# Ledger of designs, part 45: VH-VL binders against Cytochrome c oxidase assembly factor 8 (COA8)

Target 1, 167 residues: Cytochrome c oxidase assembly factor 8 (COA8), of Homo sapiens (Human) (q96il0)
Amino acid sequence: APERGAERRDTAPSGVSRFCPPRKSCHDWIGPPDKYSNLRPVHFYIPENESPLEQKLRKLRQETQEWNQQFWANQNLTFSKEKEEFIHSRLKTKGLGLRTESGQKATLNAEEMADFYKEFLSKNFQKHMYYNRDWYKRNFAITFFMGKVALERIWNKLKQKQKKRSN

## First folded at step 1 (VH-VL)

Design x29 (framework fv_cixutumumab)
Fold by OpenDDE, second read of step 2:
Structure x29 (fold): chain C 167 residues (1-167), chain A 121 residues (1-121), chain B 108 residues (1-108)
Amino acid sequence: as target 1 above (167 residues)
Amino acid sequence: EVQLVQSGAEVKKPGSSVKVSCKASGGTFSSYAISWVRQAPGQGLEWMGGIIPYFGTTNYAQKFQGRVTITADKSTSTAYMELSSLRSEDTAVYYCARGYDWLTESYFDYWGKGTTVTVSS
Amino acid sequence: SSELTQDPAVSVALGQTVRITCQGDSLESYYATWYQQKPGQAPILVIYGKDNRPSGIPDRFSGSSSGNTASLTITGAQAEDEADYYCQSYDSSGDYVVFGGGTKLTVL
C-alpha cells in the first residue's frame, strides 16, 4: 500500500498578535495588521458581568475574526507563491534572468502581470464566492446578536430604574 | 553620506543573549532593508537575516531561525539584532549592512564597522 | 541550500590580470555581487549586477557571468588589490542571501 505522503499543509503560523491591550481597558482594542493576513486583529473587551447573550456575541465575533485571519493568511501566501512562480516561468521563457542589470529582483510589467491576475482570479473565483457567502452569513449573525444584546441592555436598564423608583 | 553606526564590542557567557544595534544616518532608513552578516575569526561572511523597517518584515537564514531576532525602530533609525543561546561558535564580528532582496536592491552598499562579540566561559 | 563556491586563494603578478570565480546553481538565475575585504575592515562593494561599479571603484574591476559561474576580473592588478574577495547572491529560491567562501588574492 503506497504510503500517501501526508502533504504537511503548511498551516500559516497563526501570527499570535503580540498586541496586549491594557488590563484596565473597558473597550475593544485594535491591534496592528497581522503580518500574514494584513488584517488588524481586535481584542474584545470582556465585561465583569457579561451576560450569556453578550458572551455568545463575543465568541461569535472572535470565531469570525479567527476564520477571517486564517483565510486571508492562506490566501496571501498562495497568491505570493503563485505570483513568484509565474514571474519566474515568464522570465525564463523570455530568456531573462531573475535579476536585472542593477541586481534587483526582476519583475514583469503590468501588462504581463495582467495575465497572472486574470488566471489567479479565475482559479480562485469559487473560493472567493464561498468566502463571501460565509462572510455575509457570519456578519448577519453577529449583527443579529448585536441587536439582541442592545435590547437586553435596554431592558436591564429599565428594570433597574423601576427598582429604584419602588424603593 | 549614509553611515551605519554599530554598538560596541560585547563579551558574553555561553547560554546568554546579545543585542547589537545599528543606527543609520544620512539616508532614508525606512526605504531600505538592513541585513546582518557575521564573520567568525579567519572565516567567511555569513548572512544571518534582514529586516525592512518600513514594513517590519523580517527574513532569517535557516541556521539562525528561532535564535535570532531582528527588529527596527523607525523613529530612531536603528536596527537591532538579538542572538540568544550563545555558543563559543558565535564568536564573530557582526556587521549590519544596508540592502536586502525583498524587491529592493540586491547588494549591500553600506556596511557598519562591525561589532565584535566574544562568547567565552 | 545552493552554495556558492570560490577558490580559497589566487595569486597575480603586479600589473597582470586575474580572474576570481564563483560557482553555484543559483548563478544561472541571479547575478553575483562582489565584495572586497581587507584585514580588520568591513567589506566594500566592488561589483554588482551584470557589471556595475559603485562610485570610487577603479575601472580595472569588472564582472562577468557564464552559466552557473560568475567572475570578478582585475585587469592590471595593483598592490592595493591584495584582499579577500567574496561573491554574494541568492539561494535557488531567491529568498535567502548566500556568500561564497571567499578568495584570498595575493599580489606578487
Scores: ipSAE 0.000, ipTM 0.547, lowest interface PAE 11.8, mean pLDDT 84
Fold by ESMFold2-Fast, scan of step 1:
Structure x29 (fold): chain C 167 residues (1-167), chain A 121 residues (1-121), chain B 108 residues (1-108)
Amino acid sequence: as target 1 above (167 residues)
Amino acid sequence: EVQLVQSGAEVKKPGSSVKVSCKASGGTFSSYAISWVRQAPGQGLEWMGGIIPYFGTTNYAQKFQGRVTITADKSTSTAYMELSSLRSEDTAVYYCARGYDWLTESYFDYWGKGTTVTVSS
Amino acid sequence: SSELTQDPAVSVALGQTVRITCQGDSLESYYATWYQQKPGQAPILVIYGKDNRPSGIPDRFSGSSSGNTASLTITGAQAEDEADYYCQSYDSSGDYVVFGGGTKLTVL
């Protein structure tokens, strides 16, 4: 594969963007990680003459991506908030300030943070169990629709192969 | 040599279901489509549906939609056809048949010997 | 009635040529495949993709197609050719496999 070496312009002749997606895309495009979920979004290409099955597959993948993004954005925000609250609570119990002498945020050592991680995982066990269940259900559905789309394409090729038009 | 080995004869009561198996040997199971074709006594051939094992994708004849389920188990190279809500008119020999490959599976190059299913009360 | 129509019976004298026909609108778009079935046996593939013979099928068997009609020709029929013959193709949509009603060939 050749090295990347060119920035793409969205509009000529103004400026140059370092993070510009392709102007014309004929395939899915992968974006940068979301600030909150830390997952990379996929921008799905919509082909001309998309079949009903292809549309259902694409919508299912889009819906699953949105669900996944939302879950992890919420989870990461909850984790960050509860981590800060835990640190604050422990520092207050020790009679320490929220900042070090150097002005940095005060932190707990690894042994102290282990208690937080155990508590967070235990508290969120059922939530993560339901997430995993739904994640598997969604991926199972996506796999079946992928199979249906593949069969549709195979049947279309078989029809073409059986008796070609004169062109 | 490619062989399709079918399960033994079944006698069923009206309203029950039957599940017939078809085990493939001597070839690549996943590379070919498997179809089910039945034949009532003294009657012609009737296509029920098929499956492409690699994808698990199925296609059913309109007459059998809602009553037939075709599945495949790649680990045992076995395809199954389950027919529910059996009637006396479902009495037939049920054949499994292999397509040449999945780009040309419009014809059936190998057939099982057939499974006789009798529905009576 | 059915998507593919065959005459229910035909006869041919030993050593003569017989043509078994299959008619349907889908045959303008798709090739017919032909199977031979003898009593108590599973069908065997005789002709596929218009005029291809599997290994082991005698060269007296040939296929042809014109418009909405496909034909199986046996040139120099033998006693062993006495059987039921089925054509098979797709319905007009191309989504479903369909069989003709079958033709019983009697060799006189």
Scores: ipSAE 0.000, ipTM 0.444, lowest interface PAE 19.9, mean pLDDT 78

Design x30 (framework fv_cixutumumab)
Fold by ESMFold2-Fast, scan of step 1:
Structure x30 (fold): chain C 167 residues (1-167), chain A 122 residues (1-122), chain B 108 residues (1-108)
Amino acid sequence: as target 1 above (167 residues)
Amino acid sequence: EVQLVQSGAEVKKPGSSVKVSCKASGGTFSSYAISWVRQAPGQGLEWMGGIIPYFGTTNYAQKFQGRVTITADKSTSTAYMELSSLRSEDTAVYYCAKEPYYGFDSYYMDVWGKGTTVTVSS
Amino acid sequence: SSELTQDPAVSVALGQTVRITCQGDSLESYYATWYQQKPGQAPILVIYGKDNRPSGIPDRFSGSSSGNTASLTITGAQAEDEADYYCQSYDSSGDYVVFGGGTKLTVL
């Protein structure tokens, strides 16, 4: 099964039509935080006359967002799974039940949980470094293509001015 | 669903080079990494290196640095592994394998090509 | 030679439980991944992370880790489980992928 996405929701931003329908977005649309990644997705508006370079930039931004969403969804899932395993292991070692009498999950104190956080971060250090390297590279690439798109738009506007002047 | 299709078997002379291809289908080629792993007859698995096609970023095992070059062509969704200065000890099956590189649990090889046999003989 | 150490061979009786181990200093920092390889075939992913199974892998396969040791457990071994099993992780720097030497499992 594909990953369940967050439901689409939009707040009318300053300068945007308050009456723009959710499914017929006039601008980039910001959704609610994803249940698993805890990040808000951006739904990109596609202009009618999108250039190939503009399409490349948009796809790069979309792919980066998907990559980010998947990374943090997996990160949060792994963290929650390992946290529960750690708590269960420690409670069993102490001879304590896995749930309180009220039916809620039993938990450890802050000192005991600090051991888990240190272990989790240490164990995942390489993945976080790899993620950070890719994150910076993706952002540099996006910035680079944003510059190219800006130059293309300037050139196109200049070309249109010359065409109008000629007419 | 991603599938990896590798090029056919090669027979090479010592001192030559070989270039093996790995064509991906399904999914977004730039969203994952490709590793190259070899296995000599009767021996275990040996990691050679990998590439993140999106950036062209490569990483090579120390044993193969200077002899191996891994590249990717995003337009054809194809990764390549070129090994130079071939020796008889390079006779092996060469595998490409996909790593979904985003996410904590994603740094593993979930899809493998069927392998390319490279024989180095005079 | 290998940073990850596996016993070269183990045997298990049909229907019994077997544990294959992988040992290395890097396993204190990184989880092991497990692959199954049958003669003439490419490896297939069996366990990744601590104990995650890909779709299609039977639930008799499980993973565990403690300190510098990772284990693959097959509970109720079947004839089709006879294969070579490789652990994989990273070197101590996290920069290079490393495989264990492999364990040949014979199902008696």
Scores: ipSAE 0.000, ipTM 0.480, lowest interface PAE 13.7, mean pLDDT 78

Design x31 (framework fv_cixutumumab)
Fold by ESMFold2-Fast, scan of step 1:
Structure x31 (fold): chain C 167 residues (1-167), chain A 121 residues (1-121), chain B 108 residues (1-108)
Amino acid sequence: as target 1 above (167 residues)
Amino acid sequence: EVQLVQSGAEVKKPGSSVKVSCKASGGTFSSYAISWVRQAPGQGLEWMGGIIPYFGTTNYAQKFQGRVTITADKSTSTAYMELSSLRSEDTAVYYCARHDSYELYGPFDVWGKGTTVTVSS
Amino acid sequence: SSELTQDPAVSVALGQTVRITCQGDSLESYYATWYQQKPGQAPILVIYGKDNRPSGIPDRFSGSSSGNTASLTITGAQAEDEADYYCQSYDSSGDYVVFGGGTKLTVL
């Protein structure tokens, strides 16, 4: 049997995760947090004799992970850009520079930042609700397919046991 | 670089249905939501609805509920918009547009060139 | 049509600043996105998330938002800026995409 884990096992192209699982892993492996989404990616174990149903489940989980990573990477990027622009705009209005006398990044007080956070959360409320709805739909589908895979494995064990009894 | 390629112009009779296609080239089709926006001659933009291709999740504008059906075929990277019970006021240019997001939110960053549908009376 | 209101037409002299305004109750909750459309062409995204520009959009385009009002500002208008401009946001529920009626900008 060939050695596994020498390269990334994800079959779908991805610009987010590039970490490989340990070479002798027989389980899904959790990587370090992604730079953009701050979520830990799961690197899926691919058995040598993966059934078509197991492949469908794995691909569904991989696609769901990619969707989830992309959502939070985009959300974090948008938040970061809008926050920086808000701070720069307010500092410009006050006639202040972008750096303090000590060389630190100039910041706004808690009251000013609270206005930004309130506005950002309000503007993104429906976006997060749609995310949650789709997240639940995806997890329902994954759970359903996990059940099917479990039943397939039980069935295969029963077939193997019956074959041994027959011999 | 993603492009959205739409099907050609259609001339339809009142009471019939039209189905417009929108094929994504480049990028991952399942990673972005697709909406349909129409524009009647000399009028403004009007959102009809959209789809999240991976799950087939749709959302339709109230005005078009019951008449519009939006679908996606991941194997061909193509989204479809079917409008039934056509009336003369459905004469318009129909655009598909990609959201800069997986969900039906965010800006339309990529637009198809539009499909002209003329409903003859 | 009632949800987001734009003036139907505005004019600006070459090189001068123009402000196109969009008003609606939903703008208290959601930022406006702005599109430029020239005759016979599909719309082009010019501003999103209040004041962000996509790659390729000139820096003379900027957005602002205050209360139920959003504005697109073109500082130093050029001849090629002559077009229809549409604001876009969501209804009060956030469930439906809504466009403003559009503003025709004429560059004198």
Scores: ipSAE 0.000, ipTM 0.489, lowest interface PAE 14.9, mean pLDDT 80

Design x32 (framework fv_cixutumumab)
Fold by ESMFold2-Fast, scan of step 1:
Structure x32 (fold): chain C 167 residues (1-167), chain A 124 residues (1-124), chain B 108 residues (1-108)
Amino acid sequence: as target 1 above (167 residues)
Amino acid sequence: EVQLVQSGAEVKKPGSSVKVSCKASGGTFSSYAISWVRQAPGQGLEWMGGIIPYFGTTNYAQKFQGRVTITADKSTSTAYMELSSLRSEDTAVYYCARVEGYSYDRTYYYMDVWGKGTTVTVSS
Amino acid sequence: SSELTQDPAVSVALGQTVRITCQGDSLESYYATWYQQKPGQAPILVIYGKDNRPSGIPDRFSGSSSGNTASLTITGAQAEDEADYYCQSYDSSGDYVVFGGGTKLTVL
C-alpha cells in the first residue's frame, strides 16, 4: 500500500490540478481550465526522433506553461483571500457582522468593492510589470527557438532529398 | 449637508412596542450605515444595532436580540428601529446616527451625523 | 470583560491640559472614537481613527493610542469644553459596537 506522505510529493508545486491526455495521441493535447489559474494546460507530445533543438523548444514551452500556471494560481488565491479579508474588515468597520440573523452572508456593494480592486491592482503593480516583462522575454525565446527548429527541419528535408538524388 | 430627522416623542405602556423613524435628507442614503444608540436619563450611551440600507444587512447588540428590529426604506431614505416588550428600563432618548469607518492598519467605526433624538417614556 | 472603561469624572483648570483615558482589550486591535455631549444635546464627533478631527473641531483636541489604552487630550481647556466625553470602539470579538461609560469633564 502506498504511503500517504509519498502521494503528497506527487502534488504540483503550484497546487494546480493534474490532467491526462487521451490514451493515444500524436499531437499536443489541451486540458480543461485549471480551477485555480483558470488557464487550460497543454500536454506536449514527444516525437520518437526528437532533435536536441526540438527538445529545448518543448522544454522551454513546458517550463513557461508551468511558470504561467503557477503565477495565475497564486494571484487568484491571493486575490480571493485578500478580497474576503477586505469584506470582513469593511463590515466590521460599519458595525456589522459577517452574517445576518437569518444566516445570510453579508456583502459589500460594487462601489465599495471598486476600492478593493483599485488597491489590489496598485499593490500588485510591480509584480504584474515583472510578469509582463518575463512573459515577453519567454515568448521571444520561444519564437526564436521555433524559428531555429523550422530552419533545421527545412535544411534536413533539403539535405535528405539531395542525398536520395545522389544515390 | 446630510441631516437626520427623527420622529416625535412617544409615551408607551409596559408590554407594548415602539417604532422610531430616522429620515435622511441630503447626501446619498444608501452609501452609509445607520446606527441606533439610546441613553437612559442620567446614564451613558448604549449601542443597539445598525443597518446597511443598500443590502438590508442588520446587526444587533446581544442585549436587544429578539426585541429590536431595524429596517430601512430606500425609497423614502428612512431607517426604523422597533423595540418590543417595553419595560420601564427602556425609558430613554433614542438616537439614530450615520456610520462611516475605515479598515486598514487598525479598524475604526465612527458616527459623524446624529439625529436630535426621540424621547420614549414607558410608564403605567 | 472587554468593555471600555473610563473614569466617571475629571476636572481641569482653564487653560491647562487634561487627558481623558479609555481602556479595553479591544483597543489593541481597534482605534477609539471620541464624542462630546452637552446637556440636552445629541453627541458630536470629536476624534476618530486615533487622531483625526472633523471640520469644526478645535485643534486643541487630539487623540492617541498605546496598547489597550486610548486617550483624548485637550490642550488649553476652555469653558465650553465642559461636557461628557464618551469613547467608542468594538468589543473584543469585533462584532459589536460598545461605548465607554463616559467621563464628565468639569472646567474650573
Scores: ipSAE 0.000, ipTM 0.493, lowest interface PAE 13.8, mean pLDDT 80

Design x33 (framework fv_cixutumumab)
Fold by ESMFold2-Fast, scan of step 1:
Structure x33 (fold): chain C 167 residues (1-167), chain A 120 residues (1-120), chain B 108 residues (1-108)
Amino acid sequence: as target 1 above (167 residues)
Amino acid sequence: EVQLVQSGAEVKKPGSSVKVSCKASGDTFSEYAISWVRQAPGQGLEWMGGIIPLFGEANYAQKFQGRVTITADKSTSTAYMELSSLRSEDTAVYYCATGYSSLYYYMDVWGKGTTVTVSS
Amino acid sequence: SSELTQDPAVSVALGQTVRITCQGDSLRSYYATWYQQKPGQAPILVIYGEDNRPSGIPDRFSGSSSGNTASLTITGAQAEDEADYYCNSRDYSGEHWVFGGGTKLTVL
């Protein structure tokens, strides 16, 4: 496991926590699940002899990860806040306090919560559809650039083989 | 379409504070980042910090830590930037900016700027 | 100190190609965005996500990057392109945004 100093709990511009790998990492590093998105971040290793095409792929993968992290952080936080607002408003209409006589948080039954879930899913349906579309587009682009990087590496190997034969 | 409307010009004394407002139109206020960027006369752009209203937490550039406070009021779709302990070097045009990305890597809608002059 | 370095001035002849560069180690990890600013106006976004143009930005503007350097290219510069150009990206920590010092473009 990395030292605790290797984990950095910074808030990204997107509002998600960051994970920093050890300085001497030679591979991509996977962090713990993010507090808000519940997704594991990947910190990408930068090779010393990285080609421009390899850099383009890595930056695309990193940007796609941040986009994905931000979407789910926003979605989860919005869900949590709207759920609390729904519970509070429902309790208020019933003339109930936010806590029971025993000091526990007052809750709604499953039938009442079903209305919230249905409405939340319904109003976010279009947003989720656009997310899925963009997710597929981004993964297509990543796959395309992975193919280009693979071809570049094959070409470089063939060039080295050709030079060996000519020598 | 999102429009950003900033408060009017201010003239302040050294050691005082200034609070600039930025009112957003449209329905994107909560989820998009709002950045504050300043520009001293004849100088370049300088990012001060930003806020994503949904999260309610602000992120500040190191240079401004302890002097700047960025807040958002979701009910009025207004972001605020308050800069304290003003110095003559704080004389600048202060911009708010937002974009169609919560990642802070581009700002495609800018306010017209608020001129803040600090003079004795 | 500036984490993103730009030359303060560059000139180009009308109709010719000019490349404005921005250099910083964070550019190995993060996309550069480019802003154009004319006197008395707020900046406008001209390139984001390395090489994407917002609606309304002419085709002559393009972006690229390699290593720690990002570039804004104007192919066939026009008189109205005379302005200050700023690159913007994240600092090395990835948690703050930083502008380059700006490049004043003069179209001859």
Scores: ipSAE 0.303, ipTM 0.740, lowest interface PAE 3.7, mean pLDDT 83
Fold by OpenDDE, second read of step 2:
Order: sequence, then structure tokens, then C-alpha cells
Structure x33 (fold): chain C 167 residues (1-167), chain A 120 residues (1-120), chain B 108 residues (1-108)
Amino acid sequence: as target 1 above (167 residues)
Amino acid sequence: EVQLVQSGAEVKKPGSSVKVSCKASGDTFSEYAISWVRQAPGQGLEWMGGIIPLFGEANYAQKFQGRVTITADKSTSTAYMELSSLRSEDTAVYYCATGYSSLYYYMDVWGKGTTVTVSS
Amino acid sequence: SSELTQDPAVSVALGQTVRITCQGDSLRSYYATWYQQKPGQAPILVIYGEDNRPSGIPDRFSGSSSGNTASLTITGAQAEDEADYYCNSRDYSGEHWVFGGGTKLTVL
């Protein structure tokens, strides 16, 4: 059986933006856009008295963020590579070089690039459909847990008020 | 800055072949066209051909068509020019050069040249 | 093959202006590139894309084009400008490069 050469998936280095929020932060922090995904990472606040439900919500948000970061990092990389390949192929077919006489990177016109975008979107249509589906599922789950956490917090506040009235 | 390092001087007999190498420094070899230009003693510059390593195809001046072969190895960032059926008139300094242009590259970086002497 | 023609030699007095001209049909369609070559040295790019100067080339060098001609102008010639100057362009097909015969510039 010929060993299928493991296509080294160039895993976009998860350049976790080392944006460390201040240790004393009592809220979520939004980092700068990631260089690969162009998405702003969120550093989630961890309360000192995090409930199991709050922890579950936080973890779900974190996992969803990581999933989203990875998807777009890979998508952007693929897009960039395929775009470059398309441009180079088209320039070759036209008998043109990779740079203009001014030293600028040679580009295709908007009409030529429209063909690339159509092809790229067509090729990636199913991938984007699955992404959208999973995105909605994840966000629905997050919203659901947000609701549960909100109810838990209300309930805990009510119990504390009752205990203070009884003492 | 990209530098081009050429192979050393060659002395060849008529009818033989010579292969000159041109190694580019840096990681941008694939985006550059390598042109080969020769200059006979006391004569002007003569473009022989060029290659875009990314495309893997070379273009040749009509005068050298069928006698010159230009190749590029992207893995070593090295371009080659092979000239066959050498004549005394092929005695010249052979330059590799790289640069930018719409179709081919103008030659903003030059090698030091390789002297090829064809003598009986 | 589209040929580029140059005057074989020109002279200029120190501090004066000189124009080196290149003529060829391909110059109607393509810009000239200009190279300076001193004895025993590789050529140096001095002008590209009609009037673009690489880094390190003095501002006294300029390029121009008109019809089937391209010109390299040196405004205020210096002694170090004594060299051979070659025009270069794409041929008529655009698939090949051609050099002019070169112009020897003497600074007097």
C-alpha cells in the first residue's frame, strides 16, 4: 500500500496573540486582530467564584473562539495561496512578468480577478456552508448557557437576600 | 539585498559546451527573473535569454535559440546557462542579472561575470 | 529583430549637460532601461521605466522618451560619469530584451 505522504497541513501557527490583559481585570478583553485570521481574540475573565455553569459557558466560548480562529486562519491562508497561484498562472499565460516596470507586484484587473473569486467561492461553497451551520450551532449553545448563567445568578441573589432578611 | 554569485572562469575547446551557474542569495529567488547577458571583449552587451524560476520557462534571444539552455533550480536558488557548440566568437564575459519588469526583469542586480574563453 | 541604435561616442564638458539617445521601434511601446558600465565592471542600472532611478543613483541622471526614442540625460556631468552607457528595451514582440550598441561618454 503506497504510504500516502502525509500532506503536511501547514498548520497556520496558532499565533495566540500574547495579549495578556491586566491581572486585575474584572472584564473580558478584546485583543488586536490576529495576523492570520484577522479576528480579534477575546480574553475571557475568570471570576474568583466561578460556578460550574459559568465555567462551562466560558469554556464553550473559548473553544468556539479557537475553532473560529483556526477556520479563518486556514481559510485566509488558502485564499492567499490560491489567489497568488491564479495570478501567476494568468500572468504566465499572458506572457507577463511578476512585476511591473515600476517594480510593483504585477496584478490582474478586476474582471480577471472576478473569475478567480467566482471559482474560489464555488470551490469553497460547501466548506462555508458547514462553517455557517456549525457557527450557528455553537452560538446557539453559547446563548443557551448564557441564559442559564443569568438565571443562576438571579437565583443566587434572591437566596442571599432571603438569608439577610432572616438574620 | 540580493546578491548573485557566478561560477568561475572557463576555458573550452570549440564544439564543446559550457555551463555557467548563478546562485542568488536570499529567499526570493522564485519571484525574480534571471537574465543572462554576455559581453565579448571590446563589444557591447548582448542579451541571451532569461528565466522566471516560478514559471520554469525560459525565453531566448533568436541568435542563441537551439544552442542555449537556461534552467533554474528553486531548491538551491541557482540558475544555469548552458551554451553548446562553442565557437571562438563565444569568448566573452557572461553575466547573470536579476530585477523587475512587466514581462521580464530589468537587471538591477548583476553577478560579477564569468569569463568563458573558447580556444583551440 | 527590433534593434536599438545609439551614438557610439559623445563628449561633455565637466558640469555641463549631456543627452544620450537611443532609437528603435520597440521604444514606441516599451520604456528604455539604461545601464552604466565602467571598464572591468558589471553594468549598473541607472534608469528604468522611462525616468525611475534606483537607490544610489544621483539625481543628475534622468530619463525621457519621445516617439521611437529614449534619452538619458546627465545634468551637470561629473568626472565619475565617464563610462559606457547602454540602452535596453523589450523587442517588438515584448518577449525578448535587446541592448543598444552602447555610447561611450567622455567627460572633458
Scores: ipSAE 0.000, ipTM 0.552, lowest interface PAE 11.8, mean pLDDT 85

